# VH-VL binders against Hydrogenase maturation factor HypA (hypA), part 3

Target 1, 132 residues: Hydrogenase maturation factor HypA (hypA), of Synechococcus sp. (q2jir9)
Amino acid sequence: MHETDMTRALIQTLRDWWQSQPGQPQIARVHLVVGQFTCVEPASLTFAYAAQTQGTFLQGSQLVIRETPLIAYCHPCGQEYKPEIGRRYACPNCGSPMEEIRSGRELKIDYIEIDYIECSTNFTPPAQPEVA

## First folded at step 4 (VH-VL; framework fv_telazorlimab)

Design u28 (from t08 with heavy chain T105W, light chain R90W)
Fold by ESMFold2-Fast, scan of step 4:
Structure u28 (fold): chain C 132 residues (1-132), chain A 124 residues (1-124), chain B 106 residues (1-106)
Amino acid sequence: as target 1 above (132 residues)
Amino acid sequence: QVTLKESGPALVKPTQTLTLTCSFSGFSLSTYGVGVGWIRQPPGKALEWIAHIYWDDDKYYNTALKTRLTISKDTSKNQVVLTMTNMDPVDTATYYCAHLKYDFWSGRYYFDYWGQGTLVTVSS
Amino acid sequence: EIVLTQSPATLSLSPGERATLSCRASSSVRYMHWYQQKPGQAPRPWIYDTSNRATGIPARFSGSGSGTDYTLTISSLEPEDFAVYYCQQWSSYPYTFGQGTKVEIK
């Protein structure tokens, strides 16, 4: 993963959204979901975000990261299982190789917190993905 | 605006190697989360994903075709090249290249812009 | 590989009618994408991540589903909606498309 380039693309996504919003709201916190199998280091991502948002509409906002574990799905067994990262990825029941990842590879905006004069309101992206 | 265009031979003989070039504008393949893929469609049949390449040079190939495929990019020329060896009449299809985009809102990749496609006929 | 089976193969309807298109996966998936293709044209992204409309897609289109069963619904057909619709899964490598459902005028 390339945290600097990734952060630049994230900020561009946020800028496009922000410019479309009436009143150009003050963004307090951006909540991001980062899977443990992305090879993304949360501290590096947070540092890049702080550096790249200086002097922008995001200055002073915080990047809040929630990590998700690696969960795979075994089609022959019809069950999810948790691989041991760096050790074994195959299904523990039947030995089938890991071919579907259900969780742990995410990198997405969860929601955005904006500030009003006296209170903070959570702001969810317009098109929330439906989860299975 | 994002635009992609496929180019290559319209006719290939059996056993020959096919080389297709995707030329694009409106994006850079050095941008995080961007890729270019190839999809084909035989006349009157369903779509089949062939391969794609990401901004970081990571490559993915259709398992059924993997031994015949090579995908590469030239970021400075805004081009992606697909090579398929040992062509057979069953490989006759319209070949599309498409822009692959990472969407931070959904956390998923999808093909959002497609080229017009180029028909490749494999016959003697 | 995951096989996607679309039904019906052909759906013959009149403008104003509701269309329901099915896509069934051979094994459970988390999400499904849909593409629209008209004769002589490249496919266009239509619905992604099961229920999200792509840019410019009218509100009469909706997607739903979970597990192995996914549906694309058109609440009231317009003349421009007659096309072939393909589902696609990104959950498991290699990525696969369904065989398509042709929505044609009656």
Scores: ipSAE 0.465, ipTM 0.706, lowest interface PAE 1.6, mean pLDDT 87

Design u31 (from t08 with heavy chain T105W, light chain D49Y)
Fold by ESMFold2-Fast, scan of step 4:
Structure u31 (fold): chain C 132 residues (1-132), chain A 124 residues (1-124), chain B 106 residues (1-106)
Amino acid sequence: as target 1 above (132 residues)
Amino acid sequence: QVTLKESGPALVKPTQTLTLTCSFSGFSLSTYGVGVGWIRQPPGKALEWIAHIYWDDDKYYNTALKTRLTISKDTSKNQVVLTMTNMDPVDTATYYCAHLKYDFWSGRYYFDYWGQGTLVTVSS
Amino acid sequence: EIVLTQSPATLSLSPGERATLSCRASSSVRYMHWYQQKPGQAPRPWIYYTSNRATGIPARFSGSGSGTDYTLTISSLEPEDFAVYYCQQRSSYPYTFGQGTKVEIK
């Protein structure tokens, strides 16, 4: 099970980026592309993200996952094809085993949505307490 | 600030086993998406990928060499060890180890830092 | 196994000239990577994923291509650019390299 370790590395990547940004922006959503042949379960990844971001700069942000299909390439045929996950991975035309994966192994940040916060009011706390 | 350094014998006799160690700093092989690979280059010839190992102990070997190869890691020592059996004069080459990393922004692996290489001569 | 063929084997050019290095794959690959190597030195990553320069690599270097045909271009050769350049594919195992193109001074 790699979701926990992968989520930790993802959060470290986000932290390094966030620290390089002026003004410490508030992150609303992190859009992640996850291929269907990564053996990563989106629900498990989302759960790990929620758990690991509690108490951090990412608390309250949402992980939004977009899945991509498995696409393989057959060298003998010179053609891409779509394997049937869990049923057949070999080329349907020549029977060659699946050697190259063109799509479906992605695990990447697509983009980040930042909350824009306008602070137009000045707040000054009182210098000393009132006494009746 | 990633650095890698190869070490091992400079001379190996035919039929002996070669053991090479890659010692590194600036990264951990316990980090998701990190790996270390071995590449060799015979004098005056092209580069040949040998093997690599990932953070999760997943291993990949060049099919032409796989029956002779073993790759292992010691995460606590920051080392990766390559063993190649039954050495032959044609295995004379400079052996390099290289850092392999996954980048979440691009969704891609980069072979970014290489050691200086160690020359292994196989002769009797 | 995907075989990479680089051409020409040797390019003899003068500083200031344009260099075009070819790498052809025996089967279609998604991306091509390039390395520069000088005598007595380790190969240095030069271009990643067809067109992305490694850190510190001058803008005169560019990569392009798709399918089976990939090119490394040096718009105007500098003395420091004379070296051997290797292409590499990582689209399938085993990873393979071309035999190299030597760019030498005329």
Scores: ipSAE 0.522, ipTM 0.733, lowest interface PAE 1.2, mean pLDDT 88

Design u35 (from t08 with heavy chain W55Y T105W)
Fold by ESMFold2-Fast, scan of step 4:
Structure u35 (fold): chain C 132 residues (1-132), chain A 124 residues (1-124), chain B 106 residues (1-106)
Amino acid sequence: as target 1 above (132 residues)
Amino acid sequence: QVTLKESGPALVKPTQTLTLTCSFSGFSLSTYGVGVGWIRQPPGKALEWIAHIYYDDDKYYNTALKTRLTISKDTSKNQVVLTMTNMDPVDTATYYCAHLKYDFWSGRYYFDYWGQGTLVTVSS
Amino acid sequence: EIVLTQSPATLSLSPGERATLSCRASSSVRYMHWYQQKPGQAPRPWIYDTSNRATGIPARFSGSGSGTDYTLTISSLEPEDFAVYYCQQRSSYPYTFGQGTKVEIK
C-alpha cells in the first residue's frame, strides 16, 4: 500500500544521496529489495517510479526489484522457519505464534548502479602502404 | 530542523486519565516512513517504550500497557496525542516523544530526534 | 518480551581509560542500538545497528556483537563521556531497553 507515497520518499532518499555524491553521477539502475511480507506490489512500485522520475535527475533509470522470502524466528525453539503465507504462521515445532521476522519485510536500497564515463577515442585509421 | 515538545499535566491523581500531546515541526506525519513514538522514564530507572503511530495511522502499543493506551494523530495540527487510563503512582515518569524515520538504506526505522520530556507525577 | 541486561550497573573509571559496556539479550536479536543520557537531558542516539555511530559521535566509540551478546566500547574516556548508556532492541515488539550502565569518574 501507498506505493506512490513510498516511491516519493524513496526518490527523496535518492536525491539526498545524489546531491552528496562528487560529480552527481548519472544513475542507471536502483536495486531495491522488497520482501514477500511487505504487501508492496512490485509492478505498482515500478510503475510509480517510472511516472515520478520523468523530468528528474532519475529520468531513464530503471528500478530493479529483488524479492526475499518470509523467514521467521522462533525464540522458544531457537530456530528459523518458513511460514506458509496466508495459511500458517506459527512455529511448526512448538506452535508459538510468529513473533520475529528475519527476512521478508525488507524495503531497502540494495545498491545503485551509476553510468560510467565512456572513453572516447580520436582514431584515424592508418593508411595502407603504397605498393606502386 | 526537527523539533518535538511534550505537553500535559504535571500532576495526575491515582485512577485518573493522563492525556499528553506531542507538538512538532520540521516534518509531516503525512510523509511516508514517518512516525512518532512515546517513551517514558521513571526517576532513576530505565527507559520504557510506550507506543508509536505511523504516517498511515498504523499503531503499536507496549503489550504490558496496551489496555490502558490510545495513540492518535492530527496531521493538520502537527500533533500526536497519547492517552493513558487508570494512572497509578508507579506511572510517575518523564514522558518523551520521539521522531521515527524510515531509512531506505537499512530498511529500518530510527528514533533520531527526541523532545525534552515532561515530568508527570502521580500522587494523591 | 526480550529482556536486555546491561553490565556492569556502574563502571568507575578515570579519564584516558578504556570502557567496555555489555548488553545481553534474553533471546537472539539482529541489531543492538545505544543511547547516551546525561542528568536532566533526553537520551541521545549514540550507536545504531550494532556498530554505526550516529552523526557527530566521536571515533573512540565503537559497537560490536551478535545474537545475544553486544558491547559498547570507549577506547579512551574523555570528561564528556561520563554518562548513562542504554542499549535498545527493535527486533521484536515491544521495543525494550536495558537498565543502563552508569560510567562515572573514579
Scores: ipSAE 0.466, ipTM 0.785, lowest interface PAE 2.2, mean pLDDT 89

Design u37 (from t08 with heavy chain H52Y T105W)
Fold by ESMFold2-Fast, scan of step 4:
Structure u37 (fold): chain C 132 residues (1-132), chain A 124 residues (1-124), chain B 106 residues (1-106)
Amino acid sequence: as target 1 above (132 residues)
Amino acid sequence: QVTLKESGPALVKPTQTLTLTCSFSGFSLSTYGVGVGWIRQPPGKALEWIAYIYWDDDKYYNTALKTRLTISKDTSKNQVVLTMTNMDPVDTATYYCAHLKYDFWSGRYYFDYWGQGTLVTVSS
Amino acid sequence: EIVLTQSPATLSLSPGERATLSCRASSSVRYMHWYQQKPGQAPRPWIYDTSNRATGIPARFSGSGSGTDYTLTISSLEPEDFAVYYCQQRSSYPYTFGQGTKVEIK
């Protein structure tokens, strides 16, 4: 498993983003999308994250994982379908092998939650379009 | 900054084996999410992907060429080597190596830096 | 494998004109990527994930599309824009390229 190396790279991505942010906010939760058809185990990833963030700008933050199902696309049929992991990957309509995966292989940041709500004094006037 | 450079023979005879080396700097192939790909372009034709190798030594080959291809990396030398057997005049092309990087925001790999390319001519 | 067909093969235009380059996939893809290549040079990443400009690419370039139909648009051609443009899909292995559209001076 490469969860340790993957987590290190994820943390580097988060650090680069964090350093670009005004005020360097305190991060509460990092929401990550992990597909069901990956080599990544959510529990292992969460454990590695907790271990690697000790003493860093991410200390005390939580890694929240949302899993996505495996969705494939059948070119002959022109439609998506849901393979049965461990049982059948071919298109149920025409039997074509699974060659395109639309979902289920993700490993990406969804969004980041910070500890405080930012107060803004910016004012944008309401739009008042003319009636045609 | 990232740089890549291809090297190998300019002329190969039909049926011989081609060996190309990609030498790089500015990154390490031990870094998670990093890979190197080989792409070729026959004169006046489209680009064609050949093979990828990733930080974890995982390898992917173009299915049309797979039986002829071997890709390997030497992390200590900052090199990736591509070998293609049984060369044919139709394999005449400019061969490029390119840097692959995984982006956690999009969840995808993309090519960001390419070598200058090396022309390989296959003729008797 | 997914085949990408670019049209037209050649666009002959003058500086200041609008260029519209099409890329059609033989099957639906999620995103399209574009490269610019000048004679004697390696291809350069130009547009990624359908509509995002790579670093340093002028605002006159825009990408759009979905499904099987994708477009690269140059709002007003500059002399340095005359080049070959290739589309690429990364939705399915093998990652395939189109045959290219040559944008040449009239």
Scores: ipSAE 0.474, ipTM 0.649, lowest interface PAE 1.5, mean pLDDT 86

Design u38 (from t08 with heavy chain Y60E T105W)
Fold by ESMFold2-Fast, scan of step 4:
Order: structure tokens, then sequence, then C-alpha cells
Structure u38 (fold): chain C 132 residues (1-132), chain A 124 residues (1-124), chain B 106 residues (1-106)
């Protein structure tokens, strides 16, 4: 399952970040942006995360997923449109093939939420969500 | 420790097919978010992206070269092979293979480690 | 395809001076990436996603820009900074590179 391997890579990214942080804070939630055109199933991802974090520094933390829709941009028409995933990707107005994707392919950490009950650390997250 | 090394012929005659192998260590091409790409640089000129292959066997080719290109991987041997048909003197270049890494912070792939490059000269 | 034009082609400067390198895209891109290359060597990733320094890259290097206009700045040149810098876009296939800006010692 691709979600299993993806989750392992995500956890390694989180471990590298966590080890760089002073005091190695308690992580409450990891917020992830997952676009609809990534073919990543959110339920499978959260299941893999729960399973792989047992006995680790992430035990008890939650993976929170925010989905983004597929939005494409048609250069000839100068407009955004929503392709019909699995059916039609071309521009509905002029028929040009889908070449620029404005959103729906994101797969990235949005921010990390530290356990405020234990430490009250007021952590500032690394990055804010951005449509890619 | 990620290392990549290109191998193949130094000299190719016009119209022949070029086959280049990228041999690597320090990562597996079955790992999520990993890929290998090929880039070339003619003497004294700019870099030109050729093709890449991802961990899930997904492939992308430079459209200007697409009809001449085949990229494949052998995960068990830690190798990626690029084939380019109908070689011409203008294809003379140093050919590089490079590791593609997915960055979960940005949601993008980027090249982080490159091979030393192999010079391929096309002449009669 | 998206064409990247770098300017100037050559910057002749002395150590300690500020360098500003431009990369202009023929159509809007969201991010720009930069590589450093020295003679006889493979290119090294330098800046990715417009403003992020690759691992080990000194703080004197910064990237900025949006749309069609992107810039790489070196606040105070060190001897090891004299090299060719290439920009790259990955917003659409085919991925394209600029022709390079050579930063050379005066």
Amino acid sequence: as target 1 above (132 residues)
Amino acid sequence: QVTLKESGPALVKPTQTLTLTCSFSGFSLSTYGVGVGWIRQPPGKALEWIAHIYWDDDKEYNTALKTRLTISKDTSKNQVVLTMTNMDPVDTATYYCAHLKYDFWSGRYYFDYWGQGTLVTVSS
Amino acid sequence: EIVLTQSPATLSLSPGERATLSCRASSSVRYMHWYQQKPGQAPRPWIYDTSNRATGIPARFSGSGSGTDYTLTISSLEPEDFAVYYCQQRSSYPYTFGQGTKVEIK
C-alpha cells in the first residue's frame, strides 16, 4: 500500500524536525494537506499513521487531514476550471488538455500542533497552507 | 550517504542508440517520494532536463526528446537506464543522473544529489 | 515550454560586494529553483521553492520573487561564491533551466 510507505516517509520527516527542536516537544496533532488528485486515501493514511506511531515519539498524536479540490487553469481561455476526476480533464470551454494544476496535487505538512496542556510552548509552525 | 554514478559509451556514431546506466547507493527506488532524473549539458551550454522516473514507476519525458527516449528502473540492482535513439552531433553533452527527493514541507520534488556526469561525444 | 531568461549573462565583482541575479519566466510560475555550478563539477542545488536554502548553503544567499520575476542575491561575495548560477522552473513540463549567470572575479 502506497499510503504505508508514504506514512513511513512522513514520520521520518517529522522525526528529523522533532530532533532539531529544543526540548523535543510533545506533538499533539500533525496537520497535513492532501489534494484530491494525489490518489491518496485519507482514511488509509490516518490508519497507517496510527499503526506506525505506536511506541514512538508520536504515540498518541493525531494526523489531521485537510483535502483540497482539483483546480486546473486553461491558458487559452484564461480561466480556472474543475476537471471531472476519472472522466474528463480537458477544458470544458475550448477542449485544451489539462496542463496547469492550481490545486489538488498538494501533499505536505500544513503545521504541527504542540501539546499545550503539558508545556504551553506557543510553538510557531514552519509553514502555512498554500495552493500548489 | 547518497551516491550516483553514470556509465555508458564515451563515443557514439550518428544514428546509433545511446544507452546510459545510473548506478546508485544510499537509497532505494522503491521508497516513497524518491525518483531519479537525467539532465544533460552540452559543452559550454545550459542544463537540459531529459526524463525522470519515480518510485512507483511513473515516468516523465522532455517533450522535445520524447520520441527518442525510454527510461526504466531495476530496483533490485539499484539502477536506472536511459535509452536515446538516433544520436546526432548536437546530442554531444555531459549526461548527469540525479536523485529526486520529495519535500513534505513544500509538497515538491527537487534534485539534491547529482552524479559526477559522463561525457558522451557524438561524431563519425 | 516556459523559457527562463537570466540577466546579466556575466557579473564581474570583487569579494565583499553584493550580487543580484535575475531570472525572468516567459509565463507565470509559482516557484523558482537555483543551482550553483563550478567548472568541471556537477551543479549543486542552492535555493529551492524560491526562497529556501538547500542544506549547508550560507545565509548570505537569499532568493525571492513571484510570477515571472525571480531574484537570487548574495549579500557579500566570498571567494568561493564565484561560479555560474542557473535558475529552474518545475511548474510545468518540460522542466526548463535558464542559460546561467556567471559571477566572476574582477
Scores: ipSAE 0.221, ipTM 0.673, lowest interface PAE 3.9, mean pLDDT 86

Design v13 (from t06 with heavy chain Y32F F103W)
Fold by ESMFold2-Fast, scan of step 4:
Structure v13 (fold): chain C 132 residues (1-132), chain A 120 residues (1-120), chain B 106 residues (1-106)
Amino acid sequence: as target 1 above (132 residues)
Amino acid sequence: QVTLKESGPALVKPTQTLTLTCSFSGFSLSTFGVGVGWIRQPPGKALEWIAHIYWDDDKYYNTALKTRLTISKDTSKNQVVLTMTNMDPVDTATYYCAHSYRWGEYFDYWGQGTLVTVSS
Amino acid sequence: EIVLTQSPATLSLSPGERATLSCRASSSVRYMHWYQQKPGQAPRPWIYDTSNRATGIPARFSGSGSGTDYTLTISSLEPEDFAVYYCQQRSSYPYTFGQGTKVEIK
């Protein structure tokens, strides 16, 4: 997954949402939740967003990223644990493989802040159908 | 616009392997963020998520069933295939495939479902 | 896995009454989704990301909640609203559904 392609998909999703809004509001901030086990680098995503939104309806808006840690659950131990990303995913107590992920795989738009009034809009993008 | 349809055998004998195909239109599994999942529902019971595959070939399985499950995709054919080994009468259910989009992460379009009965 | 418990299992009401459906998670989740299912049909997305109505869903439906406690509310029941409603979380793998609440006519 490349941040550039991801950013293009994000901007397209935001455009579809924006066009559905009655007043075509000015977007101030887009809040994302990005898990640590998505292999997405927040700095790279933020940079790509700034570059790709110039000259668009999103120009001047900020991308705000909230990271969630990788938390797994061990069935034999009955407890959550925090894997060492890139080193060890198995339970440190019993060695069972990581089969249940409680957090860290999130990749979603949380909400959008509109410029003139500080109220949040909860956001879920429409499905991305193929172009006819 | 978006449609999904499940296909496979209506009857399976105990210990046999079930293969279900989800054929879809209106989206591509080459599109960033797109995924397809399988959900089943035994008669009169709750929904149970089985497996999910994403555009980047990332795969997730229900932990209780994972040793029996394989999910794969053929992006050029607009198909997702689920294989489940060692079928048992308790696996009798209507099997659905459903679309999800990574940024939205809920099942927004569902197939009609296909009933699979497991009996001797 | 995160277990979702819906209550009540059955809600018997008359048209015009308010319905309140609960979904409790065994561990905190960030979002809850709701589906409506009628006999012989596939589930339909109804409420997503806790409080957003899916396309075409009437304003009488609202969702709310956070952490472990989530609610689906129908302000005034219409005849077409009698159905089974399922909650679902995708904050954790594996994804899980509740057992359903059947809203039936009294």
Scores: ipSAE 0.128, ipTM 0.730, lowest interface PAE 5.3, mean pLDDT 86

